VH-VL binders against q5slc1. Designs and how they scored, part 11

Target 1, 112 residues: q5slc1
Amino acid sequence: MGALRGRWAEEEALRFLLGKGYRLLWRNRRTPFGEVDLFMEKDGVYVVVEVKQRASARFGAPLEAITPGKVRRLLQSARFLLGRDDLPVRLEAVLVHGTPKDFRLEHLVLEL

## First folded at step 4 (VH-VL; framework fv_cixutumumab)

Design g22
Fold by ESMFold2-Fast, scan of step 4:
Structure g22 (fold): chain C 112 residues (1-112), chain A 119 residues (1-119), chain B 108 residues (1-108)
Amino acid sequence: as target 1 above (112 residues)
Amino acid sequence: EVQLVQSGAEVKKPGSSVKVSCKASGGTFSEYAINWVRQAPGQGLEWMGGIIPYFGTANYAQKFQGRVTITADKSTSTAYMELSSLRSEDTAVYYCARDFTYEYYMDVWGKGTTVTVSS
Amino acid sequence: SSELTQDPAVSVALGQTVRITCQGDSLESYYATWYQQKPGQAPILVIYGKDNRPSGIPDRFSGSSSGNTASLTITGAQAEDEADYYCNSRDSSGYHVVFGGGTKLTVL
């Protein structure tokens, strides 16, 4: 059994999505194509959610972009976890800016 | 509306293990986290760890890592805390407490389970 | 690594205002939560988050924070407020919980 550590931003993203009617299926699942932060379902569609915090804690550091290669790997991860490729899957991201006392969320659909 | 009912007092010998239970009633068990906090006689509160039953994974304070195991059984709405290799210093009241926000805000507490470790 | 510091004891006269403080580096990033504990009883949550009171907690209890310091204020202290008060928060990693040492409040 593993222990969950240092994931306040992922906890906030999850709480936000649960409030929007999403249902959690899996968390922090490792696949041959990479790790999936949150694997969810909403209105009959499976959703892979990437949670991003600021890439660096240093002042002024830019946030890491979500690349087309990352998008493709997330889709491959979803197919692997579902064991099939004919089900509707959507890729989304939640960007978390700030600290637990003062944060904002951006929720977006990823494009190929 | 949620209450936590803990198992009864225990007297243990050094080197043994103790497993304390915390049964939740009311509310949806999987929507809340359960934390374990102890208090030695005349001392302050000390966090041991917590579990989010929805995820089935637990976090532990560094001091207890390797000696404490926190588990949850969703079918019975019961959380457990097992502490091994008991010493006299482990004599304390052990509380379970609900976290309704996943921010470690503990709003509902069990009455506590007294564990006495003596030879 | 940061820990939370509280004064061990404080006194207040009946009907007067008292402030109990909690200090630690992690409070720059995480909210303090406050608990009241009376002898032989489990703790009771009195303040959480920005300044939230659970149902049943009198409005004389309030919370505030600035920098690395959080405070619990009791305005117009009553005899039943005599108790130990504990703060807690996350450590600097955000994955562990740390309690302060507790403050014994005496109402004179």
Scores: ipSAE 0.007, ipTM 0.571, lowest interface PAE 14.0, mean pLDDT 81

Design g23
Fold by ESMFold2-Fast, scan of step 4:
Structure g23 (fold): chain C 112 residues (1-112), chain A 119 residues (1-119), chain B 108 residues (1-108)
Amino acid sequence: as target 1 above (112 residues)
Amino acid sequence: EVQLVQSGAEVKKPGSSVKVSCKASGGTFSEYAISWVRQAPGQGLEWMGGIIPYFGTAYYAQKFQGRVTITADKSTSTAYMELSSLRSEDTAVYYCARDFTYEYYMDVWGKGTTVTVSS
Amino acid sequence: SSELTQDPAVSVALGQTVRITCQGDSLESYYATWYQQKPGQAPILVIYGKDNRPSGIPDRFSGSSSGNTASLTITGAQAEDEADYYCNSRDSSGYHVVFGGGTKLTVL
């Protein structure tokens, strides 16, 4: 999970989102349902952002997909961090393709 | 804080095998890789291979493929490196290190295990 | 096996600046990591990523990268900086870990 992902990718994703007007609330928060990479706010809406590195890992380690189960766990994590289960939460992902010195970002909304 | 504790020094005959252990304490063992790096007397660092306990997969440098076996026991948070068909050129200090595969660095190293191969 | 090249030795006068270099094809894509090793001791991580320094590493240590070359700079070298320095990256396949040959730094 979080420990198997590059922090450089998360830093670039954060910089990208800040440039789009997102506000950072928390980084790398661990919950009983898993780790939340970025917990943000944009125009009054709470946003949980999953960052996925698509650059090759050492050893040829497998690239991880964002599964429906992970999307549901992100929602549970958001509700845990907010202390409420009745607030609307938007789930998003930033995919970081390439290498630390040459990369591109793909930003998408996740659906349950 | 994470610490890596390695097994003690070994003296072996040519043609035998040696198995070195690396016990991790602190942190989450399955969330990191363990790399094995050796250093012959007066020489540089040489990567042998590593294991990602979370995936259950071991990886080997081409030079050591076929002679080295790297394993991990998640229940004891211990990684092992076994090197077979020992030669005098295998005399070295063997290190284990915590490896962040997606960040490309090793931050915590064991103190090293000296393996001497002599006839 | 895609190698990283370092000069075997370099010297610097106490209080002066020294630059240790590492060159290899993989450095065009990945940042080098730098390790310090003193006699009888395990390596210690000094610089990783673009220019990140672990807690406990003095701020006189910095990293830089340009093309296929990475550099470790020690600004105002101290006697305790005398050590072997290794760069680290990956081979051309991207799968294997590769170390440079090491640079022995002498502080005069």
Scores: ipSAE 0.464, ipTM 0.834, lowest interface PAE 2.0, mean pLDDT 88

Design g24
Fold by ESMFold2-Fast, scan of step 4:
Structure g24 (fold): chain C 112 residues (1-112), chain A 119 residues (1-119), chain B 108 residues (1-108)
Amino acid sequence: as target 1 above (112 residues)
Amino acid sequence: EVQLVQSGAEVKKPGSSVKVSCKASGGTFSEYAISWVRQAPGQGLEWMGGIIPYFGTADYAQKFQGRVTITADKSTSTAYMELSSLRSEDTAVYYCARDFTYEYYMDVWGKGTTVTVSS
Amino acid sequence: SSELTQDPAVSVALGQTVRITCQGDSLESYYATWYQQKPGQAPILVIYGKDNRPSGIPDRFSGSSSGNTASLTITGAQAEDEADYYCNSRDSSGYHVVFGGGTKLTVL
């Protein structure tokens, strides 16, 4: 959903992952299967990271869930961006709780 | 590049209603929110409410709840703001603006619609 | 509303630095956004987040934030900077937008 998904949260998630030794390959890439927030690499494994803002959104916007369908589409997006399906890929999420000046992060591995 | 094109000036009688339109061109209409902001002559900016077309949800400033209705038609990429029970104090320029709700800013504004309430 | 407070007017001499301030409880949690408005025109976005400038906004504009206060600084003010400046943020519920009262900048 472009900027509706919270780019400040994505920026903070990126800083957090860079601090953990992740390497950024692409961000905000659109594919036929959806948009990938962060596409990264860590220790030879490609990682698709979904960033979710868990804070009050203006105008009563609902919190987006990470569904099994979304997880499947993220994997399809990763394979599309890599152009091959034989490379190790992990799906992860960073939940950003709170506000731009006062937040905490929760880092999750998503299961298929 | 996104542009917001608003309907023309209106002159209304007290007690009537007015419906202002805001048509978006360029970009994807459902990927952002539309806020409505008014400005009375010589006064500051006042947020009235906004809508997220993707969710079909609208929210309103407390002052305008019950009098304002904000809607969107995704097929024409147009947002609407209807204000009822008009008073002389509603004389203002009404702006629509593209609103990135999770980023907390508005980057593209319509040129404004002047609404004059006179008897 | 008085949720965000700005001084109503400020003056600066051509080429000098001016700071416009916005204060409110929501600024403890959210960064202010800043808009410039010239007579007869719609507002334009000048600063968003802590200190981000949209493409096309001169680098003499900068933002800062500390506690419940946000500031817009213009370093080396130019004649074309004469305008009204508005901050905005969110109300205490986090759901609604509120604007400051605006600051009229006169460039002498």
Scores: ipSAE 0.483, ipTM 0.843, lowest interface PAE 2.0, mean pLDDT 88

Design g25
Fold by ESMFold2-Fast, scan of step 4:
Structure g25 (fold): chain C 112 residues (1-112), chain A 119 residues (1-119), chain B 108 residues (1-108)
Amino acid sequence: as target 1 above (112 residues)
Amino acid sequence: EVQLVQSGAEVKKPGSSVKVSCKASGGTFSEYAISWVRQAPGQGLEWMGGIIPYFGTAHYAQKFQGRVTITADKSTSTAYMELSSLRSEDTAVYYCARDFTYEYYMDVWGKGTTVTVSS
Amino acid sequence: SSELTQDPAVSVALGQTVRITCQGDSLESYYASWYQQKPGQAPILVIYGKDNRPSGIPDRFSGSSSGNTASLTITGAQAEDEADYYCNSRDSSGYHVVFGGGTKLTVL
């Protein structure tokens, strides 16, 4: 994520996924194709997780939509980090709705 | 570690404008926002506005809308705050700070730039 | 602004516990962050996100939050803790940054 490090939303998304049996491999990695928020593994499959906060930033800037182009860039980032392109990779998102004191999470698969 | 280096003290006449710079070193400039906070002599901290360089968006406190312009130059990792139509009550120390807009805090502050407005 | 309210002054005896409070409607939704400022110096972040301490901040500093009130607690105050303390959060709209008026802490 080309955004702030140590975000509360990303921390909550990580706790949520760890509770579901995901393993953390890398966090906040930059690649030529963009930044990966969380790079995880679950049941032998590598998972790139995009974390999105649905509330506006402090200064009201809108968050990027997850587009087909973004999905392709996330997959390219995963292949770059793994150093190969023959491993199973899933693209997922965790949407964090609300504020630090009152939030809910929504977990989505972006590329089945 | 990120450091913010501010331009030097300014002495200005009423009705003029001042432009203060804040140069970031270390880290990725676009990964955070820069807020501008002033403090008049013997007074508290007052937020003027901030910019998210990644999006190119600036937002201003209502009190300063129309008088403050906040900009950023990503190529030089420098943020700027320009305050126009200066009055004596604008005499203050002006700080820039790294702002984690999604986390609601500012962790690294410049040393401050003293701006004195006198006739 | 009056959106976040702090008492202007508080005193504590050396080694005793002091609590500085910040009150505002936005604190129902957002945590307060706390800054220490000594004369002639820029503010230093001491607590963020309810009760997180940046590296280098002593364990005696802690934060708490209940309803529309946030508190900074210094357990076992030291002479070096004498300073002005400011709370910071979002305003009620969620878009702007707001500071409390500041609390001057005197260590006796």
Scores: ipSAE 0.063, ipTM 0.708, lowest interface PAE 5.6, mean pLDDT 85

Design g26
Fold by ESMFold2-Fast, scan of step 4:
Structure g26 (fold): chain C 112 residues (1-112), chain A 119 residues (1-119), chain B 108 residues (1-108)
Amino acid sequence: as target 1 above (112 residues)
Amino acid sequence: EVQLVQSGAEVKKPGSSVKVSCKASGGTFSEYAISWVRQAPGQGLEWMGGIVPYFGTANYAQKFQGRVTITADKSTSTAYMELSSLRSEDTAVYYCARDFTYEYYMDVWGKGTTVTVSS
Amino acid sequence: SSELTQDPAVSVALGQTVRITCQGDSLESYYATWYQQKPGQAPILVIYGKDNRPSGIPDRFSGSSSGNTASLTITGAQAEDEADYYCNSRDSSGYHVVFGGGTKLTVL
């Protein structure tokens, strides 16, 4: 690991989703269309999850929007990883606010 | 696999400035931050500041604000720490370290650069 | 000033268990990281996050955290564990790194 993002935030997002009955298929996969943080499955639906940490330890808390372009690229990444485009796929985000010992999660569905 | 190579020992006069370099090899320079930590003889570790080369943003410990400047050159994967208005109590070993700023730890450290301030 | 407090020295007999503690307000928000330093050498990361070890760190090293206190535990101390141990955290803003004063471990 060398990315400018925290594994702790991604691990907390994963733990949260596992507690909701999601199953992990892939983690931190790179595709021609971008990087996928968590690729999950629940009840026959494949879910691509973008994890955003809303805190920074060095220069302030940069708040990065999840743009329509990013949402489209997440869908393309899902199709690439599945090798097909006829399977049900849902796009979601988990926003992690706060610090490793004092955080809250916001879970939302992303739309094109 | 990342290695940090620091510049050689320096002997400086009081009131002068010193600029220490830290060159990263292996890995992607923009994927992490670089922190600077010093240690005076027989003393503990003291964080001076750090920089996130990808954004060009730096932050400094209050004690060193105004005297320390940390910069990075992405084309050479090199970070620099410049300390001005040197005093005898600035005699120390100066370390650079790879800092995962969003995970709150430093994993790879340079071997250190000894700076001696004497008259 | 000492935002993170460590005892300056501790001793342990060969093969026994020792705990090194670190206390500070920031530890209520951030997990401490622990570094080992031997004379003339750069620090080595031994514990980070809640209780994670980097590759190459023996499993006798573990970390724990409760409230504003963090601990590094060495179970079955070895002679080579004799070193200075530093805890590390962030201030309440998360912007600044803070080190404890260090604990010198002597293995008897």
Scores: ipSAE 0.382, ipTM 0.803, lowest interface PAE 2.5, mean pLDDT 87

Design g27
Fold by ESMFold2-Fast, scan of step 4:
Structure g27 (fold): chain C 112 residues (1-112), chain A 119 residues (1-119), chain B 108 residues (1-108)
Amino acid sequence: as target 1 above (112 residues)
Amino acid sequence: EVQLVQSGAEVKKPGSSVKVSCKASGGTFSEYAISWVRQAPGQGLEWMGGIIPYFGTANYAQKFQGRVTITADKSTSTAYMELSSLRSEDTAVYYCAREFTYEYYMDVWGKGTTVTVSS
Amino acid sequence: SSELTQDPAVSVALGQTVRITCQGDSLESYYATWYQQKPGQAPILVIYGKDNRPSGIPDRFSGSSSGNTASLTITGAQAEDEADYYCNSRDSSGYHVVFGGGTKLTVL
C-alpha cells in the first residue's frame, strides 16, 4: 500500500513530527508482518507512525481505516525491527487531508 | 526493475473495437494506478482514463466516456483498454503508464501500441 | 484550448537557459509534472512534485510553481535536450488528468 500513498504526504508528516521533537529511526521498512511508514522515537518510547491519505478523488477511493488487525501487525513489525519485545512501543497516525499545495494534518495517538 | 509490456500493433476497420493489454512485470501491480494515454500522429498526449486495480475503480476522460472501458486482472497483473466504435481519428499510439495517484506522476511507461484505423 | 496552456514552440541557444511554462487554474492546487518526449519514443518523466527529479535526470532540469503557473527550467541547455515537453496535472475537480498541448524545444 505504500505505493498508493504519495511521498509528499509522508514527507509532510515526517516534517511535522520532527518539528514536535520526534527522531526518525527508519522509513518505509518492510517486515514479514507488513510495511512500516515511519519508525520514530520520542522521550524513550518507540513510535510506529502510519501515514494515511485518501487515494485520488477521481477513483472514488476512500481513506482506508486503521483496523485492529492492522494495529496488531504494526506492533509485530515494531518488535521485529527492534529484535526485542520488552521495549515500549506506541502506535500513532498522521492523516493527510487535501492536496500537495493545500493540505492539513491530523495527528492521532492510538490507545494500546 | 518494473516494466509495462503492451500487446502488439493493430489494424482495424472503422466501426470495430480494439482491446490493448498492458502487463506489469517485475513488480506489484495492484498498488498503483494504471493510466492510458494516446497520441495521434504529430499530436500531443491525451489522457483517456485510468484504473486502480486494488479498489476495482476506473475513471475516464469525458471525451471518451461511453466508448472506452478500462479493466484490470489483478491475478495476472494485466490492465486492458478497450475502445469501441473506432474512427480514423482514433489512429494513434496508445500508452499505458504506472501512476502514483497521490503525486499525480507517471513514472513507468509501456513502449506503446500502434492502432491504425483504416478501410 | 486545453485546461493547461503551453506555448507550442520555443528556442534556446546551446549553453543558455530556457524556461517552458504551463498555465491553468488547477495549478494553484496541484503541482505540474513534466515529461520529455523524443521522436518515436515514449515520454520520460523529468520533474514531479515541487521540484523532484527521478534518478538519471540531469540536474540542469528544475521545476518551479507560482499561483496558476508552473515552469520547467533548463539551465545550460544541451543539444540532447531538443525534444517535446509536456506538462500535466489534475483538472480543477481532481478527478481527471490533463496534459498541456506540448512545447517543442529547439536547441540552436
Scores: ipSAE 0.034, ipTM 0.682, lowest interface PAE 5.3, mean pLDDT 84

Design g28
Fold by ESMFold2-Fast, scan of step 4:
Structure g28 (fold): chain C 112 residues (1-112), chain A 119 residues (1-119), chain B 108 residues (1-108)
Amino acid sequence: as target 1 above (112 residues)
Amino acid sequence: EVQLVQSGAEVKKPGSSVKVSCKASGGTFSEYAISWVRQAPGQGLEWMGGIIPYFGTANYAQKFQGRVTITADKSTSTAYMELSSLRSEDTAVYYCARGFTYEYYMDVWGKGTTVTVSS
Amino acid sequence: SSELTQDPAVSVALGQTVRITCQGDSLESYYATWYQQKPGQAPILVIYGKDNRPSGIPDRFSGSSSGNTASLTITGAQAEDEADYYCNSRDSSGYHVVFGGGTKLTVL
């Protein structure tokens, strides 16, 4: 279960979002444009959530680690999974800092 | 509600093998772990192994390595557990359960398949 | 190679608080999950991820963790709480699931 070792952060991000009223549609979906960690719905809008896990934020602000190229690929992945490009999609990130027993979350809306 | 429907009871001879099925209906199957847990009469719960159907990756408890094979068919939302070289000590109720992978908690359980191994 | 240890039996008077414990070295790193099992039935998840309750589980059930020990607490025990309770967690390697031996709860 190699996938298990990296997934605690994603499971904590999911738990956090479910607590905020998000609904899970898909998780860990692979597309030609990359992998989607969480595909959710909130208030009638589809939401693609990128989960980033770091033991330490070493290189600039965490948001800077999500490049314009990655944002573009997340949007392309969402459109691929929906099979169309005319539906409202929001891109978000959950940044997980620390370890399984000692962590904090940061939730960001990525503006297009 | 998500349900896990297991195949029916089996009576087997020592040395044979048994393959139990677990079909998920309603809700997500592929993106969660499916675990197999057994319980011998009057005994506690024992984890045998699990699979994440989306990735096709299986993991087994050391006690069962070499005797157990866990597989999944995503097209039918069905997981399977095959146990070979059966002994009388393998007489138990075999459960499948769906759960999240990191904490290994199992939120949906099948009602169990009784496997009896006798000569 | 780390096993989880539970006492085999515990009793509580109706309306009183009982604590069921689970002990093992892996609990320093991973949370315990708790299940209730009644005779002839599959287990039911009652607590996961330290202190989360699934839908339908009464608020009298709570979880806690300190060091190598995890506890399930039932505050104001009811007759229907009489059952076997199992903890599980990951083993010391982090790749396998291990269950405790189970605790039979009797409500007096």
Scores: ipSAE 0.008, ipTM 0.563, lowest interface PAE 13.7, mean pLDDT 81

Design g29
Fold by ESMFold2-Fast, scan of step 4:
Structure g29 (fold): chain C 112 residues (1-112), chain A 119 residues (1-119), chain B 108 residues (1-108)
Amino acid sequence: as target 1 above (112 residues)
Amino acid sequence: EVQLVQSGAEVKKPGSSVKVSCKASGGTFSEYAISWVRQAPGQGLEWMGGIIPYFGTANYAQKFQGRVTITADKSTSTAYMELSSLRSEDTAVYYCARDYTYEYYMDVWGKGTTVTVSS
Amino acid sequence: SSELTQDPAVSVALGQTVRITCQGDSLESYYATWYQQKPGQAPILVIYGKDNRPSGIPDRFSGSSSGNTASLTITGAQAEDEADYYCNSRDSSGYHVVFGGGTKLTVL
C-alpha cells in the first residue's frame, strides 16, 4: 500500500509528533511483516506510529482500518527493526481528518 | 521508474465503441491509480474517470456515466478505457496517467491515443 | 459548471515573472496541481501539493494558494516555458478530478 498512503498526511503527523518531543528513528521502512510509517522514540520508549487518512479519497477509495491483525504486524515489524525481542514498544496512531488545507489530527495509543 | 505505453491510433464509425489500453512498466501496478483524460482538438483537458486496481474501485465523471468503462488487469499491469456509442464529439487524444489518489496528483502520462470518429 | 476558472491567455517578456491563476470553491480545501502542455505532447506535472516540484522541474516554477485561488508563478521566464498551463483539483464532491480551462502562455 505504500504509494496509496498520503505522504502529506505523514508529513503533518511527523511535524505534530516532533513538536511533542518525539524523535524520528526510521521512516517508511518495509519489513517481512509489513510497512512501518514512522518509528520514533519518546522519553526512552520506542514508538511505532501508524498514520491514516480519514478523508474522502479520489474515486471513492475505501479508508484503511487499523485492525488487531495490523497491530500485531506493527509489533512484529518493530521487533524486527530493533533486532531484539526484549524491548518494550508502544504502538500509536495518528489519524488525519479532513483535507490537505483543512485538517485535524487525532493521536491514539493502540498498544503499550 | 514507471512508463505508460498506450495502444495505437483508432478510426471509428459513429455508434461504435473503442477500447484503449495503457500498459505500465516498472514499479508496482497495484500501488497507484490510473486516470483517463481526453483532449479534443484545440480544447482543454477533460477527466473521464479512474481506477484503483488494488481496491478494484473505479469512478467516472458524470458526463461519461453509462458510456465509459475503465478496467484493469493486475497480472499484465494494463488499464483499459472503453467508450461506447461514439459521436464525432468524441474525436480526441485520450491519455492515461498514473494517479496518486491520496496525494491528489498525476505524475506520469502516456503519450496519448488519437481516436477519430468519422463516417 | 465552471468548477475551476483560468484566464485563457497571458504574455510575459523573456526573463520576467508571470503569474497564472486558478479559482474555484474546491481550492478552499485542496491544493491545485499544475500541468504544462506543449503542442503535440502529453501534459507534464510541474507543481503539486502545497508547493512541491517533481524532480527535473526547474526551480523557477513555484505554487501558492490563498482561499479559493491558486497561482503558478514562473520567475525569470524562458522561451521553452511557452505552453498551455492547466490547473487541476477536485470537484465539490471530493471524488472527481476537474481541470481548469487552461492558460496559453506566450513568451515574447
Scores: ipSAE 0.351, ipTM 0.803, lowest interface PAE 2.6, mean pLDDT 87

Design g3
Fold by ESMFold2-Fast, scan of step 4:
Structure g3 (fold): chain C 112 residues (1-112), chain A 119 residues (1-119), chain B 108 residues (1-108)
Amino acid sequence: as target 1 above (112 residues)
Amino acid sequence: EVQLVQSGAEVKKPGSSVKVSCKASGGTFSEHAISWVRQAPGQGLEWMGGIIPYFGTANYAQKFQGRVTITADKSTSTAYMELSSLRSEDTAVYYCARDFTYEYYMDVWGKGTTVTVSS
Amino acid sequence: SSELTQDPAVSVALGQTVRITCQGDSLDSYYATWYQQKPGQAPILVIYGKDNRPSGIPDRFSGSSSGNTASLTITGAQAEDEADYYCNSRDSSGYHVVFGGGTKLTVL
């Protein structure tokens, strides 16, 4: 399937964050440390946003936390994209539950 | 199946602190958040804050900022909630609950710890 | 004040349908979760993620959402459904949990 198919979750996450006053800088950038889904800015702080989608939000289904290793790789990716390591960067996640016709969003701040 | 076991009832004096524990058994402690919710006699539920043990990060409701500290010890699968500068208005039942990291719904609840603040 | 608003009390006749509502601006973005609490007991999760029901919760309980309003519906109310019902969701930032004030359901 094409790149457009299956990107609905990132599109909805982006729409949600734009509505919260975030500004988009880069989308879907690959770095030596991994892929960055959304790279944004809000109130002078750079934000790396990991977007995850889950087709089912049913109770009791295993949930996977974003690992400390993934968090470190996202931070390294941000530094690579900025070309500097002295700027404030915040790591965030948006989890998209459901389907394109019926979904909800969860927005979480990640810490090292 | 996960169970949450809370520490016993406490009677405290105004101005003191209380630390309530919540021990998880039978499941994945680090992969889920633990929230603390209180309920004063005859009143509704009030979220105080929560912690994601995997990251060691805690978030607090604005009303409790500066007075509440939530911590977790992954080696014993135990979360703690410490509330300082106690007032009579802090008399309540304090619940811990398993909260999904990405969903914020609380599926397993402890039975509650009664904290009474009296002089 | 509370970010989520519930009516304090509602009544339903045995066997009839009742709808309990929860309203707040954050519900445009996030689904409400519903809990049942009986006197002297901890709350029990009843509905999450719009209309998902945990194992062990009777199918007479259902959820719905429209705009900034979420609803819990009990179809064919039973005596044991008499309880306080709380909604919760996230605040507008998405980082904090907020509970509604609770609705006391009386089954007549």
Scores: ipSAE 0.006, ipTM 0.559, lowest interface PAE 13.9, mean pLDDT 81

Design g30
Fold by ESMFold2-Fast, scan of step 4:
Parts: C-alpha cells; structure tokens; sequence
Structure g30 (fold): chain C 112 residues (1-112), chain A 119 residues (1-119), chain B 108 residues (1-108)
C-alpha cells in the first residue's frame, strides 16, 4: 500500500463486507485505469469497492476524496479485470472513520 | 524490497551544521514517508521528524523545531535531514526509516549515520 | 519521552515467558508498534497493528493491548532475544511520533 493508504482500514472494510455476504475475488489489483482495493461478488453481481480512510495519519497527511473521475476509472478497471463489458457491475465505497481501536464504517453506492 | 542507504559518519565542530542523506532503492519512493530518528550513546530512540515526498510536507518534533530541516529529492529518491547549531549533546547515531504513515509504523531502517560533535 | 512509559529493565530465564509493557494515553486509540534493537544495530520491527508480525519474526513474539496499556510477549525466550525493546505510538497532539524509553531484556 505505501504511505497513502492504510491496510488496517481495508482489512476492517473487508471483514464488514464478508459479514454482509460478499465474496472476495481479488485485492489490490492494478489496471491501466488505476488500482482496485477490493473486487467482490454478491448475489451474482460483481462489486468494485473503494476503501477510504477518514482517520488522521501521522505528520498531518491529508485525506483523499472520491471524485467523479475516480468513479469512472473504477468502472473501467472492473471491465478490464473481467475482460467483458456486459456483466453486471456495481461500484461501492467503504469510508473508515476514527482510529484503529475505535472506528465506524460508512458503506455507500457510487454513481457516475 | 526497499532498502535505505545512509551517508557516512561525520565529525563536526560545535555551532556548525550537518546534513545526512538517506537514499531509497526498490519500491516507489514517493509512495512512502521517511522518518528521522536519533539515538545518543546509551540513550533511547528519539523521533526528530518526517517527510511525505508525495505531498511535499514535513513535520518536526517540538524539541527540534527551528533547528532541523527535512527535505526530499524525488529525482534521486533521497531524503535529507539537516541539523543546525550543533552542540556536543547532538552526538548520536541518526537513522532514517520508511514510515507507513496511514499504518502508524516504520518497517525498513537505514543502518544509521554516526555524527560526533567535538571541539 | 513521558508520553509512553516502559520499565527500564526486565529479565527472563531461557525458555520462559516474559511480558514487556508500555503505557500511554494514545494507546487507548492506537495499537503500539514494537522494535527490537541489538548493540550496534538499527532497530527491527517485531510487532505492528492489532496482532501483526513481519516476515522473519519468530512466532514466539506476540502483541496485546488493553486500554492505555500495550504488551509485547515472548513465549519461550531464546538467547538471541536479549536486546532493547521500544514501543512506539503518537504523542497527545496526534501529529508526532513518540517512543517509549526502552526496556533492556536480559535472558538468563
């Protein structure tokens, strides 16, 4: 991951989604359109999940937004990984607020 | 894998400045932060400050504020720590370390640079 | 630093279990990180996050956390475990990194 993203937040997001019946297919996959944090499946629909840490980082590192451009690139990444553009795909985000020992999750559907 | 290679030992006079380098190899330099930690003889670890090259931001421990400057050169994948107005109490081993700032830990450390301040 | 408190020394007999503790307000919110340092060497990361151990660190090392206290446990201590151990977290502002004073472990 590097300095710009926390693995602990992604692990908690994954645990949460698994508890909701999602199935993990891939983690941290790079494509020409960017990196996919979690590529999952639920009820026959493929789901690309962007995980964003809303907790503060050391040295006052800034928090990253999910922009419309990023949402479009996530869809392109999903189609690249599937090798098809006719399969049902949903884009979602999990925002992780707080600290490693005291956090809350916000689960969102992303729209273009 | 990431390795951090530090510049060689320095002997400096009181009142001078020292600039220690830390060159990263392997991995993508700007995806990680670099922390600087010193250790005086027989003493514990003391964080001085760190830099996130991607954002161009540096942050310093209050004890060193105004005396330390941490910079990074992305083209050479090198971080620098400059400490001014040296005193004998600054005699220490100075370490750089890769800092995973959103994970709150340092995983790869340079071997250290010994700085001796004497008249 | 007074932000994180460690006992300066602890001893353990070969093959026995030892617990090194770290206490500080930031540990209510963040997991402590633990570093091992042998004479003349740079520190080595031994425990990070909730319960993580880097590749190459023996499974006899484990971490735990309760309230404002974190612990590093070595189950079945070996001679090569003799070293200084430092806990690491944030200061009260949340912006700066702080280390505990270090604990010297002697293996008898």
Amino acid sequence: as target 1 above (112 residues)
Amino acid sequence: EVQLVQSGAEVKKPGSSVKVSCKASGGTFSEYAISWVRQAPGQGLEWMGGIIPYFGTANYAQKFQGRVTITADKSTSTAYMELSSLRSEDTAVYYCARDLTYEYYMDVWGKGTTVTVSS
Amino acid sequence: SSELTQDPAVSVALGQTVRITCQGDSLESYYATWYQQKPGQAPILVIYGKDNRPSGIPDRFSGSSSGNTASLTITGAQAEDEADYYCNSRDSSGYHVVFGGGTKLTVL
Scores: ipSAE 0.486, ipTM 0.837, lowest interface PAE 1.7, mean pLDDT 88

